# Designs tried in a protein design chat: VH-VL binders against Gonadal protein gdl (gdl). Part 27

Target 1, 194 residues: Gonadal protein gdl (gdl), of Drosophila melanogaster (Fruit fly) (p22468)
Amino acid sequence: MADIPATSEGSANTSEAVVEYQQPTPEFLQRKIYFLVDQLRTYHSELPENLQTRISYDLLTELANCVLNDGIFVIVKALMELQHETERHLIKIRMQAENEYEIEVAEWRSKIKDPEELRHILGLMKIKHTKKLHESDTKIIEILDQKVNDQQSTLQKAGVPGFYVTENPKEIKIQMFLLDFILRLSRLKYEPGK
Below, E stands for the ipSAE of ESMFold2; O stands for the ipSAE of OpenDDE; V2 stands for 0.75 times the mean of E and O plus 0.25 times the DockQ between their complexes.

## First folded at step 8 (VH-VL)

Design z5 (from y1 with heavy chain S101A; framework fv_firastotug; at its last look DockQ between E and O 0.03; V2 from the best seeds 0.00; counts 0 for: pae O 7.5 > 2, placed apart)
Fold by ESMFold2, look of step 8:
Structure z5 (fold): chain C 194 residues (1-194), chain A 125 residues (1-125), chain B 108 residues (1-108)
Amino acid sequence: as target 1 above (194 residues)
Amino acid sequence: EVQLVESGGGLVQPGGSLRLSCAASGFSLSSGYYWSWIRQAPGKGLEWLARIDWDDDKYYSTSLKSRLTISRDNSKNTLYLQLNSLRAEDTAVYYCARSPAYWLELAKYYGFDYWGQGTLVTVSS
Amino acid sequence: DIQLTQSPSSLSASVGDRVTITCRASQSVSSSYLAWYQQKPGKAPKLLIYDASNRATGIPSRFSGSGSGTDFTLTISSLQPEDFATYYCQQYSSWPLTFGQGTKVEIK
């Protein structure tokens, strides 16, 4: 859960407000930051050396501070689930189009008995199907690229260090590893007494 | 209908060079996957050799780095592996394999989710 | 490099048996970024499990994975005739990627 959740003031919520959040001590926050930085340094050390040099230790510290409350984890998990749902939907559409082509091919094979006529028809169908798939794949790529752009903007507005709108493949790759780091942190159980 | 097809295997001379191809179909190499070559000597386990990313970063096995080159040709949708100064221990089945990238496939890091059928390379004595 | 050691290196089992294969890492595999593959003779490996416990698409429910840190397990709950194969673990948390040496599952 978040370390210091924001709670609206109200007299009717006094007992509920006490149960709703834990007041962290300065010692708790300092230990949590050290824990998060230690985890991030481990993840960083596991990268190939060329990627290690592109992700600074200052950036790791900024990430640790950024995720100190749990709000960023909620945002990142929501973005990844929405991206997953979008990608699954696009894959299903592509798969359905391939299946429909295979069904139509089978129908023509059963209807056309002349081998030369069948070969000609299937050849024309394959060319048209290939063109349709290429156009569909181009559009799918554009949709996914726009999705990446929108997510970069969302993370930037949320104040996540290292995120900004870019189309540079090398910069996108760094942002992908930063997202991986955040997701790995979100799955950890932090125990304050350690 | 995703398919990976390796070619360029066969009998090769010691001290010579190996050039393998992996033709991809049903998807584009530029679509944001990680691309690896992995080999398996007869009766032995799997050995990762090299990786090329969609951003053209390249990574090599430490023990083989001085002898390996990985590349791609997006216009042919084909990956390449070159291994020089061939030795007997280079006799193996060579596979190409892919793993998903985060933003173009769900932000999950998979193992290798698609493999080619492999191509056998024999370094003759 | 993280070295992965599988146990046993081979085993004999009957159809219907529960089979357990272990994979021990020389150091922690952070975030349980570990995969399991099945390989039949003359065929490429096939992904069974990723992230230690998630079944890949189309993999039968009799395959399950578990573990964290340095100790990971693949379980086949009721061995079928098509499951006689060699199984490999592979970590992808720490560069470079590494494989276990394999476990051969044979008909008893």
Scores: ipSAE 0.701, ipTM 0.863, lowest interface PAE 1.2, mean pLDDT 83
Fold by OpenDDE, look of step 8:
Formats: C-alpha cells, structure tokens, sequence
Structure z5 (fold): chain C 194 residues (1-194), chain A 125 residues (1-125), chain B 108 residues (1-108)
C-alpha cells in the first residue's frame, strides 16, 4: 500500500495585472481635442463652399468633444451598417420584382403564338409591372425615410451635435457629412507625442 | 420558361478539381434571386454547399469553405461552382437552385423554388 | 450548425392514408424558417412548403406544414399514387443551410 505523495500543485497566483485604466489626464484630453478639431477642420475645408458656410467651427468643436467618447463611434458604425444592410435588402426586393416580370413575359412568349395577341398581353403586362414597380419604389423610400429619422433620433439622444429629426433635404445633407466626419475620425489612432 | 441546366460533371481523379456550370434561362441571373449549389451523394441526403446573391455576397458550407468557390457571369447568365482537392466522398449529383428573397422582417423565402436536373460528378482513381 | 432529424426515416403507406413526417431541429429555428421538399428517384427536389406552413405554388392542398421552434411536421392528408417519394426538411434560419436526412414514403 504505497502512499503516493500528493504533489502539492502550486497555485500559480496569476496576478491579473489590474491594468489600472489610468484616466486620461486633462492635458491629454485637451491635446486630443485639438487633434480632432484640426482633423475636422481639414475635412470641412474639403467640402464645397456652400456646405462650408453651413457647418460652423463651433459645431466642429462640439463634435470633437462629443467623439472623445468612443461610444459615439460604436453607435454611428452600427447605424451605418444597419442602413447599408437595409438598403441592400430593399434593392434585392426591387430586383426580384423585375425578375418576376421577366419570368412572366417569357412565359407568355412561350404560350402565345399569335403575334397580335402576344403584343396585347405584353402591353398589359408592362402597364401592370410599371405600376407595381412604382408602388415598390414608394415603399422603399418610406422605409428609408423612416430609417433616417430613427438614426437622427438616436444620435440626438446620444448628444451628438448637429443631429435632430428633420425631413429637410439640406439639413439631412449636413448630417450626412457630419456622419462621414465621425466615421473618418473613428479610423484615426491618436498617438500622444507625434 | 424558367430553366436551370447544370454541366461540367464527369469522372475526376482524387486530388483534382471540378468546375461546374449552371446556365439559367427564362430570367436574368443578375436579378434579385439567390443562387445556390446543393449536392446529393448516391443514396444519401441533400447537402447545401454555397450561395451567391446579386451583390456577389457569398456564403459557404463550413466544412467545405476552404475548397469551394461560387461565382457567376452575368453576361453568360451562368452560375459556377469550383471544388478543389476532390475526394471520393465528393462523388455526388450537384444541383443549382434558385431562392427568392424578401424583406427579412416581413417575409423570408429561402426555399429553393427552381432546381436544375443536376450533374453527376464521380471522383475515382 | 443546426441539425435536422426526420422521423421516421422510412414508412410504408397505402393510397388514401394520412401520412405525418416530423423534423426536429437541434436548436430553435427562428421565425419558422423551415422548408419541405419532395424528391422522386432520379429527379431534383421540389419545394412543397416554405416558412413551415406555406404551400409553394402549385402544391396540392393535401400537403400541409406546421410547427415552430424545434419541432416541425409535414402532413399528407390523403396519400396519392404520385406522392410516393422521399421528403426532406430544410432550415434557412442560420448558416450553413442544412437538410434533414430524408423520409422515404413507400407503397405498402
């Protein structure tokens, strides 16, 4: 009955180095804001003159302060991805409608041998298809408009400057550029000391 | 009439590659339908392989992803499948199939509503 | 991957019989994204049911689908001579798309 000695498995205290999330110093934040504002001014300068006048430097400064929170980048990216997905699906639906028309036309061409009768049927089909396509397009626009409103509301609630619910195309265009600016900033790596 | 015609099947050696074609007629392949390849080994069930949509987004079977390539040529109205590093277990009838798509939140129709007659691929030494 | 298990794997029935085939998923199939197919020997599969309960175009009323979550059923209310075939369930809830192993309906 040989007493097999219990090898004391040494508990390797993996000292989880609590990476003390050192809160960024006020100086660091100030430098980062300056960097972001400078980038935004660069983007602003690339806009057409008519749009430059509509986006104030104050707005850019507020935007820079807002994006110090990485959460804004996450929100914007998620919204944009969802929009793109929605658009792709809507386009697919439209394309399906077109394809159905083509199938139907091909079927009639195969079934109807009289040219005059075929011409008549195809004429009716074209009218019907045009109407259906118009209805589809209208629905697509409605869905997209609602999506834009939802995005505006989300960003407004998140405190992103320049965003509010509006149907004004000119205002929406400004918001689109602001979104582009935010997305561009999200791709930048701020390195202190460069 | 909607028709799908597979071609390119035959006898292939192990380690080789197959390239299958599916010619579509009666509608444009560039239209908003999804296109898939499905295979069936002799006396066995159905296995989905790959899908492509109008925006050239591609999806593959997890097990075969590294060996599969789905593509299309809109000018020829033809769907393609390439499978590399062939094995005996790849012996099957290969089908191309169409799937309608609707708005995801409203209706999905990922069932395969049109099928080709299939093309037999035999992998043997 | 979602595995689909059909029951039974085979059955014998007579013309006029009620036939029921079940398909069980290894996990929940979202929004009942399940299809049923009929396949005859030497032919491609034919779509019967989509979204668990919707009959495809041209499918006779004797075919019906039901179920949700993990359990789905195909029913043939009165078997016809042309219905002797293999039946497959298929899910399109998640990638990859998967099929059941099939159920062969044979003449008694």
Amino acid sequence: as target 1 above (194 residues)
Amino acid sequence: EVQLVESGGGLVQPGGSLRLSCAASGFSLSSGYYWSWIRQAPGKGLEWLARIDWDDDKYYSTSLKSRLTISRDNSKNTLYLQLNSLRAEDTAVYYCARSPAYWLELAKYYGFDYWGQGTLVTVSS
Amino acid sequence: DIQLTQSPSSLSASVGDRVTITCRASQSVSSSYLAWYQQKPGKAPKLLIYDASNRATGIPSRFSGSGSGTDFTLTISSLQPEDFATYYCQQYSSWPLTFGQGTKVEIK
Scores: ipSAE 0.016, ipTM 0.543, lowest interface PAE 7.5, mean pLDDT 87
ESMFold2 (binder alone), look of step 8: mean pLDDT 87; pTM 0.899

Design z6 (from y1 with heavy chain K108R; framework fv_firastotug; at its last look DockQ between E and O 0.03; V2 from the best seeds 0.00; counts 0 for: pae O 6.7 > 2, unsure alone 74.9 < 75, placed apart)
Fold by ESMFold2, look of step 8:
Structure z6 (fold): chain C 194 residues (1-194), chain A 125 residues (1-125), chain B 108 residues (1-108)
Amino acid sequence: as target 1 above (194 residues)
Amino acid sequence: EVQLVESGGGLVQPGGSLRLSCAASGFSLSSGYYWSWIRQAPGKGLEWLARIDWDDDKYYSTSLKSRLTISRDNSKNTLYLQLNSLRAEDTAVYYCARSPSYWLELARYYGFDYWGQGTLVTVSS
Amino acid sequence: DIQLTQSPSSLSASVGDRVTITCRASQSVSSSYLAWYQQKPGKAPKLLIYDASNRATGIPSRFSGSGSGTDFTLTISSLQPEDFATYYCQQYSSWPLTFGQGTKVEIK
């Protein structure tokens, strides 16, 4: 249905060397898809049976097509790295609070000679510290839940099959396995003919 | 501080039933962790028994699944393991263990990061 | 099921020795989803290595892991007195999860 138009008007043309981009052939892409699908079917077969039935072979084929060009791998790796940095930062803050508590306890032990007075003071400090940790842990969970939501939205907008915003725990678990599959694929080296 | 404490061990008779508890503190059982029961016969290796996931999916060792039930009570923050039709080979230390919670890591148990101290069960007539 | 076979089943070593423990799988452990644990008498196991080569938090650098496919190793580069224990490998690539039979490292 589409014809190639003729472009004959030589008075505006200049001949200069142009660097051509290399693009994969349709044959290379087809072989790559088969390789990726084969890997995804292996990962799928390793799951418990109830998870296997929740992830269709059609979805695996859609994933293979989605990651055919390496752009999605870059996105998923970046999301993983940002998530890890966020979690490490939150854990570091919590560890600093524990260390500060231990230092304060040691300072009171060195200052107070009366065992009963010391026990009372340390008891009050423990109550305060426990409340502080509980509040911190609650906030950390809220931050991580929001990041899951944001990552689902990012992957959905990028066109990754099987991703959408949801709070359903069973659907979230399926998405986590799809991410694991993508990450495992990202660590592979494709060699044509295999 | 995250702590796991198993209880319910002791001497039991063959053919009887065992109900073990694992009390968790410092985190919620409804969070994004995977929970397993693992046992170890005296002088022997580790054997995975059952897993309950944060989405309430349950998994059992193939060889033992007809005799096992894993459950949890989120209001008591406690995991349970029921083992029926006890046999001498069920004599073991029973451990509760969790795998870490992290969005991209929840798909796989890449390691059990917290273990209880275990509770000894002896099956003897 | 993936069966994991550790070698040796036990060994004797002295402080300062280099110790190598192997774990062979009955089929490929895809993506090197394999962990190593240390267990001291009367204690629960402790995670040392995950994903074949990554040290868990707080694990000394003398512990290292390597391998892929069906063959994995745990190496202790210079054995310390606190390292006398039993070591287990565990795979988590293919359901169900399985452990190796253990390797006991004893004092010579």
Scores: ipSAE 0.668, ipTM 0.844, lowest interface PAE 1.3, mean pLDDT 83
Fold by OpenDDE, look of step 8:
Structure z6 (fold): chain C 194 residues (1-194), chain A 125 residues (1-125), chain B 108 residues (1-108)
Amino acid sequence: as target 1 above (194 residues)
Amino acid sequence: EVQLVESGGGLVQPGGSLRLSCAASGFSLSSGYYWSWIRQAPGKGLEWLARIDWDDDKYYSTSLKSRLTISRDNSKNTLYLQLNSLRAEDTAVYYCARSPSYWLELARYYGFDYWGQGTLVTVSS
Amino acid sequence: DIQLTQSPSSLSASVGDRVTITCRASQSVSSSYLAWYQQKPGKAPKLLIYDASNRATGIPSRFSGSGSGTDFTLTISSLQPEDFATYYCQQYSSWPLTFGQGTKVEIK
C-alpha cells in the first residue's frame, strides 16, 4: 500500500492586479483641458467670421470641460447614429413612393393605346403624385424637426453648453458646428507629454 | 466572439461563375453592421468588391458591378457573393468582412473590424 | 475613385526602430475616414486604426495614426518582432472603397 504523496497544489494566487483606476491628477486634467481648448480654437478659427463672432471662447472653454467626460461623446455619437438611421428610413419611404409612381405610369402606358387618353391619364397621375410627394416631404420635415428638438433637449439635459431647444435656424446652425466640434474631439487621442 | 467563415472557393473555368458563402457566428447579419466582400490576388493588394447594409442596400465596385451580386440569408446567418463571367484575373483569395455602422450615411462607411480567413478561387482552363 | 498611394512600398527596419508609413489620397478624405490594417502572410487583414487616429480594440499603444485631408500617417513607435507585416491604408469617405497598394515592413 504505497502512500502516494498528496502533491500540494500550490494555489497560484492570481493577484488580480486591481488596475487601480488612478483618477487623473488635477494637473493631467488641466493639461487635457488646455489641449481640448486649443483644438476647439483651431476649429473655431476655421469658421466663417460671422459664425466666429457667435461662438465665444468662454463657450469653447465650457465645451472643453464638458467633454472631459467621455459619456458626452457616447451620447453625441448615439444621437447622430439615430438621426442618420431616421434619415435613411425616410429617404427609403420617399423612394418607394417614387417607384410606385413609375410602376403605375408603366402600367398605364401598357394598357392605354390612345395617345390622347394616355396623355390625359398621365397628366392626372403626375398631379396626384406631386401632391403626394409634397405631403410626404412635409411629414419628413416634421419628423426631422422633432428629431432635432429631441437631440437638443437630450444634450441640454446632459449639460452640454450651447444646447437648448430652439427652432431658430441660425441657432441650430451654431449647435451643428458645436456637434461637429464634439465629434472631431472624440476622434482625438490625448497623450500626456506631447 | 464574431466569426466569419468563407466557403465555396476552388478551381473554376474561365467564363464560369462562382458562388461564395460566408457563415457568420456570434452576431446576426441582420444587425446594424455592414457586410462586404474583399479580394486579394496572389501577391497583390486588397480590392473591395461589394457591400450590403443592414437595410439590404447593395453597393458594388464600379468595374465589377455588372458581374457581381451580393446577398444574404438571415435565416442561415450567411452572406453570399456571386461573380459571373470569370476571368483569370479574378483569381484571388476572397474575404468577407464586417464594418461598424457608426455613421449610417448612405455614402459613408466604416473600416472593417472583423474578417474571415478567406477562400481561394482559382480561375484556370 | 479615390486613389491611395502609400510610401514607401517597402522598408527594412530593426526591432526597436521607429517606423513611419504615409498614405496620400488623390482627393480629400472627408472626416478623416481612413483606416489602417496589418496583414501577415496567409492571414486576413487586421484593423489597426480607424478614423485616421483611433486605435482599434486590442491594438498596442505603439501603433498610432495621424493626418487629415489627403495626407495620413501610420507610426510604429518601437517595432516589435510580431510587427513585420504588410500594412494597408483604406478610405471609406467615398464610393468605391479603396485601399493603398500596401507597405511591406521587413526585418533588416
Scores: ipSAE 0.019, ipTM 0.568, lowest interface PAE 6.7, mean pLDDT 87
ESMFold2 (binder alone), look of step 8: mean pLDDT 86; pTM 0.901

Design z7 (from y1 with heavy chain Y102R; framework fv_firastotug; at its last look DockQ between E and O 0.01; V2 from the best seeds 0.00; counts 0 for: pae O 7.2 > 2, placed apart)
Fold by ESMFold2, look of step 8:
Structure z7 (fold): chain C 194 residues (1-194), chain A 125 residues (1-125), chain B 108 residues (1-108)
Amino acid sequence: as target 1 above (194 residues)
Amino acid sequence: EVQLVESGGGLVQPGGSLRLSCAASGFSLSSGYYWSWIRQAPGKGLEWLARIDWDDDKYYSTSLKSRLTISRDNSKNTLYLQLNSLRAEDTAVYYCARSPSRWLELAKYYGFDYWGQGTLVTVSS
Amino acid sequence: DIQLTQSPSSLSASVGDRVTITCRASQSVSSSYLAWYQQKPGKAPKLLIYDASNRATGIPSRFSGSGSGTDFTLTISSLQPEDFATYYCQQYSSWPLTFGQGTKVEIK
């Protein structure tokens, strides 16, 4: 099939408004970095003491510098939305398993008259359900671990300070707080002269 | 089946302290869920107070941090809340509640899916 | 902090009515991190809706949630006698966790 040029023509005035590209001045960037560092120190002060000692002020300064890159906010927002979509799916799977258990229990309660026989059967159903939940949770953990690994690798390659591939839960917790800090910064508007 | 049972409420004096308990069953306090205390003053809305994680990290509402302590006892599968320097404004029903997490602290994809029935604390001289 | 304002603060309705409650956030909330609770007098809150639009297990289909950004809605399509209660929204997208002030649904 031959290449066909497709022209998208708008009815708006956008083609008559040309915005000139401008680079921020070094002075503007320096003031913006100081503002961002001040915000990050505020967020840092909200953490429990043991987490505060694990996130250095030098790291906060490095983080402020890296988010001057427009692409970092886009990357972080995209990763968080993908994580949210994955989590929603996994929650539905787990909730379905709990609902199925409750339905099965209700069916046995309506079916069995002998209290001792009912108690025995419900005990067996609880054991079966507990095992099923454990198997489901194991699969959920594997999926989430892969997502965390992908997130860490993406942010590390993008040069975001404090991100690297790790399986250590305490290190992962630190990285998730750093992501939260970046997301909070992404919602701010810098007001020069403030 | 998750069950949360609060206790330790009742009449207390202004300036005093209270210690509330929440006995958990059907799930371990060291599991992948977070455990919180939430209160509700009579005729008022809900106020989150504190959270404790599986790794014993603790989080407090900013306005009440100086007066609150959350803790747990693994051997009893029980959460505790200590509130000091009681005032009339602390009169409320106190709930413990579970919230889901991913294995990471920032992932909260439910609200509070299990609540205890609450324990009433009345601060009156 | 994300502040949640519910509207109306109180309403009167009859059995069979369609009831709509809104929750407005001071900042954008991910549609996956807003919950609705029902609370009857003397009882603990009960989770109705999570992630803005998903019904919790065992919640009747007459309850539905919708919305995104700063505006969220809980709808009860045909009010039943057991639905007279106070309803709260809650966001869990940003620290700290916050609740709306509540909407009381009373018998007209």
Scores: ipSAE 0.110, ipTM 0.567, lowest interface PAE 5.3, mean pLDDT 80
Fold by OpenDDE, look of step 8:
Structure z7 (fold): chain C 194 residues (1-194), chain A 125 residues (1-125), chain B 108 residues (1-108)
Amino acid sequence: as target 1 above (194 residues)
Amino acid sequence: EVQLVESGGGLVQPGGSLRLSCAASGFSLSSGYYWSWIRQAPGKGLEWLARIDWDDDKYYSTSLKSRLTISRDNSKNTLYLQLNSLRAEDTAVYYCARSPSRWLELAKYYGFDYWGQGTLVTVSS
Amino acid sequence: DIQLTQSPSSLSASVGDRVTITCRASQSVSSSYLAWYQQKPGKAPKLLIYDASNRATGIPSRFSGSGSGTDFTLTISSLQPEDFATYYCQQYSSWPLTFGQGTKVEIK
């Protein structure tokens, strides 16, 4: 009855190296801000002169500081995605309206044999369709405008400089460029020492 | 914040009608969202009833289409559901819900991102 | 109508467990137009996943969705105390909109 010695399986303490998320040093953050500001200045220089005068270097600096928080990139990306999906959907709705009209016209053409009667019916259909499209377009604009306002509000609440709720087309245009800048920055990898 | 509050539930007799309201706040019903009614019988699953689109297109459950009417009042920012010829089987919690306009296909559907707390309708003699 | 069948109808699990729920469609669900919901007793459903694999806003990373065609899966990588609830899949590929029968996740 040979006592087979219980081999003590050494519990390999896989010390999960708690990668101590070393908080970035102030120096690192300063260098990163400088990098971001430099990029923003480059983007700014690419704008038309009339727009360059409306976007101050102070605003760019504030924006650079703001995007040090990766959460801003996440918010902006999400907003842009939602906008694009909304726009695509609305376009499709309009396309469907057009398609329905075509189908209806084809049906009438197949059913009505009298040319005069057909012409009359098609004329009425065209009027109806035009009105429907106009109403649809109006609704589309309203939806998009609301979307813009929602984005403005969201970004304002998030503390993104240059964003506030406005219907002024000129101001909206500036905000669009700022969004583009943020998105462009979100694609950059900051590597210290390069 | 988007909030949906259903009302109009209660005890109703068989053969009667119910009219439910869903008051929306935080966003307009006339926006690019779709609005639906969903019900849940006690201890049962979820059943979609009706949807109204931003262009006032209406879609209904096949089985209940003849008895259902969905509508909205934009001025009141309120969604409505009418259900006629009530039966015991219509006993349920009725929810209003929102769907985003994030569609890849036209006239299709999306998930429900916001729900009301529901209103209970009991159909009993 | 597209019928959605969830499996299992109920399961018992412990905190920390990996939980997997399957949803099978009677027909192909186009473009992965499938959502998952969590419902607690006396509460409205809460959206977890949309488009088969996208987490809704505020949903913890422990929730994930996968699948295409007719077979979809919701996974909870590590079950938390607040996750004991009923889960529903829902398709929005075709009319009428339909839900699965639900899967109740209970504490073991």
Scores: ipSAE 0.017, ipTM 0.526, lowest interface PAE 7.2, mean pLDDT 86
ESMFold2 (binder alone), look of step 8: mean pLDDT 87; pTM 0.905

Design z8 (from y1 with light chain L97Y; framework fv_firastotug; at its last look DockQ between E and O 0.45; V2 from the best seeds 0.00; counts 0 for: pae O 3.2 > 2, grease 19.3 > 18.9)
Fold by ESMFold2, look of step 8:
Structure z8 (fold): chain C 194 residues (1-194), chain A 125 residues (1-125), chain B 108 residues (1-108)
Amino acid sequence: as target 1 above (194 residues)
Amino acid sequence: EVQLVESGGGLVQPGGSLRLSCAASGFSLSSGYYWSWIRQAPGKGLEWLARIDWDDDKYYSTSLKSRLTISRDNSKNTLYLQLNSLRAEDTAVYYCARSPSYWLELAKYYGFDYWGQGTLVTVSS
Amino acid sequence: DIQLTQSPSSLSASVGDRVTITCRASQSVSSSYLAWYQQKPGKAPKLLIYDASNRATGIPSRFSGSGSGTDFTLTISSLQPEDFATYYCQQYSSWPYTFGQGTKVEIK
């Protein structure tokens, strides 16, 4: 509900108008909540039945209230950009490992004249590179898993219903659909009266 | 980089059974993706058959559910489709395909972003 | 289920022509979760467009998508010889996700 000061002197202008950077009326907020719940129930009905049973209508109502003032949309978009930045960084690290391998191969080709000796050394370099790449990929997965954990915690602290730290794959899948719902809501335009 | 290779096609008898394989490379089947089998009869459109998710939830085409089984073996990074009681209308190219389900990347769903080359199954009458 | 109907079922066009293909849904495809694929004979489908209007990686700019609700369009602004193919739409807003029946584009 919007707070309107009871002690302000006269004039209905502050309490009678809806202007930029002021709290909307309770009636506007109620209409917006109904609109958001209607959209969320549509998205819910589009899920496979087994997922529908795991996301309650009460949770959808809580989500609608949660995103009412748009602050959560800002948080979700910021988390998405941070995730993309992390993924781009990890791809660069992997590309640098490949480039280092190519440089090492070129150095040995220029240094070793004997074809048999060169084949032996390049074979050893291939084994070393393959192992290093596997270790790098394993670490990348660990970093991404920690990122999911951190983002679950951030959404939980922000009060987004349905979010908590978990490693359970089925619970993570539900949270992914809740995020999809939030993102789809963020793209909507709500202007009552038409 | 990412590759999907189907195998196990060929000539089969009506009433028989078929087990198709899809070997994945360049990524893990346990990663956050949905894995589907899709088929295409000669001169016809695309027909989705089954999906297995990274959390092992499974979904099947309603018309074929009684004859289909989808599974995966993460140690071999391989997706499987079993189709029983084969009929002439099961003659098709069978594809495996991937679609995204990443954390925070669900909004970047791209449809089926990687497809195998397909394997032809012919059910001889 | 959302049924997708493509129009036309087939067409013939000359190199350089502007080609449009429509995909009509039996009910709204919410959030414009719709993809377009190109399939050449003997090959697997290839993703062209996702979320109605975004080009997939490596897709030439002559391919564009538009639309919302129940009506979606794929446009090829200047048809090239390599664009001979069948094109499919697919919605992924409502389970089960469904394909259109396809549109075959033949170069004259």
Scores: ipSAE 0.680, ipTM 0.850, lowest interface PAE 1.1, mean pLDDT 83
Fold by OpenDDE, look of step 8:
Structure z8 (fold): chain C 194 residues (1-194), chain A 125 residues (1-125), chain B 108 residues (1-108)
Amino acid sequence: as target 1 above (194 residues)
Amino acid sequence: EVQLVESGGGLVQPGGSLRLSCAASGFSLSSGYYWSWIRQAPGKGLEWLARIDWDDDKYYSTSLKSRLTISRDNSKNTLYLQLNSLRAEDTAVYYCARSPSYWLELAKYYGFDYWGQGTLVTVSS
Amino acid sequence: DIQLTQSPSSLSASVGDRVTITCRASQSVSSSYLAWYQQKPGKAPKLLIYDASNRATGIPSRFSGSGSGTDFTLTISSLQPEDFATYYCQQYSSWPYTFGQGTKVEIK
C-alpha cells in the first residue's frame, strides 16, 4: 500500500496586476489639450471662410476638452455606424421598389402583344411608380431628419459643445463639421514628447 | 439606377456665356447630396469648378470664382452651371458629379461617386 | 491651393504586371482625404479609392490605396486588360478641391 504523496498543487496566486490606471497628470492633459486644439485649428483653417467665421476658437477649445474623454469618440463612432446602416437599409428598400417595377414591366411586356395596349399599360405603370417613388423618397427624408435630431440630442446630452437639436440647415452644417473634426481626432494617436 | 445627364454644351464664341444643366435621376434625395461641376480640357486633366450643398452654400474654384455660378432646382432635380466671359481655354468637357451628404464623413470620404457622361463646350471664333 | 503631382505621368505595362502610381501633395492632406479615379477614353471618371485606402463599391480587390500626409500610392496588384486607362488622384481635405495631372497606363 504505497502512500502516493499528495502533490500539493501550488495555488499560483495569479496576482492580477491591477494595472492602476494612473490618472494622467495635469501636465499630460494640458499638453494633450494643446495638441488637440492645434489639430482643430488646422481643420478649421481648411474650411471655407464663410464657415470659419461660424466656428469660434472658443468652441474648438471646448471641443478639445470634451474629447479628452475617449467615451465621446465611442459615441460618435456608434452614431456614425448606425447612420451608415440606416442609409444602406433605405437604399436597399428603394432599390427593391425599383426592381419590382422593372419586373412588373417585363411581365406586362411578355403578356401584352398589342403595342397600343402595352403602351397604355406601361404609361399607367410609370405614373404609379413615379408616385410611389416620390412617396418613398419623402419618407426617407423624414426618417433621416429624425435621425439627425436624435443624434443631435444624443451628442448634446453627452455634453459635446456645439450640439443641440435644430432644424436650421446652416446650424446642422456646423454640427456636421464639428462631428467630422471629432472623427478626425479619433484617428490620431497622441504620443507624449513628439 | 442613378443617372446624371449633362446638357447645354456646344459651340460658343469668345466673350459669351455658357449655361449647362445636369439632370439627376434614380435614388436622389435633394437634401442628401452635394453636387459639383468638374471640367476636362481636351487631352488634359480634371479641374474642379464648383459645388453646391444641400443648404445652398456654394463653393467655387479660386481662379474662376468671378465667372462661375452654380445653382440647383430641386423641383426639377437639376443642377446648373453658368460660366461667363468665355475664353478659348474654357473649351472642355464639363461633368456634373455627386457626393453623398447624409453624414459628413460619407460626404467627404466617398468623393465623387457618380458622374455624368459630360457635355462638350467649345469656345471658338 | 494644394497641388497634387502624380508619378509617373505615363507608364507602359503588361497584363499581369504590378503597377504603382504615386501622388504627392504640396501640403499635408488632412485625415488622408484623398481619392483615386480611373478614366477611360471618352468616359467619365470612375471612383476607385476614397479616404486614401478604402475601395469604392464594385472595385476589384487588385486595386489598393495607401499613404498619408503628403505621399499617396495607388497599386494595381495584377494589371488586367480593362485597367489600361488614365488614373487621377484628388484631394478633398482643403478648398478648393484639386486633382493630380493624371497617370496614363498603356499597354506595352
Scores: ipSAE 0.071, ipTM 0.656, lowest interface PAE 3.2, mean pLDDT 88
ESMFold2 (binder alone), look of step 8: mean pLDDT 87; pTM 0.903

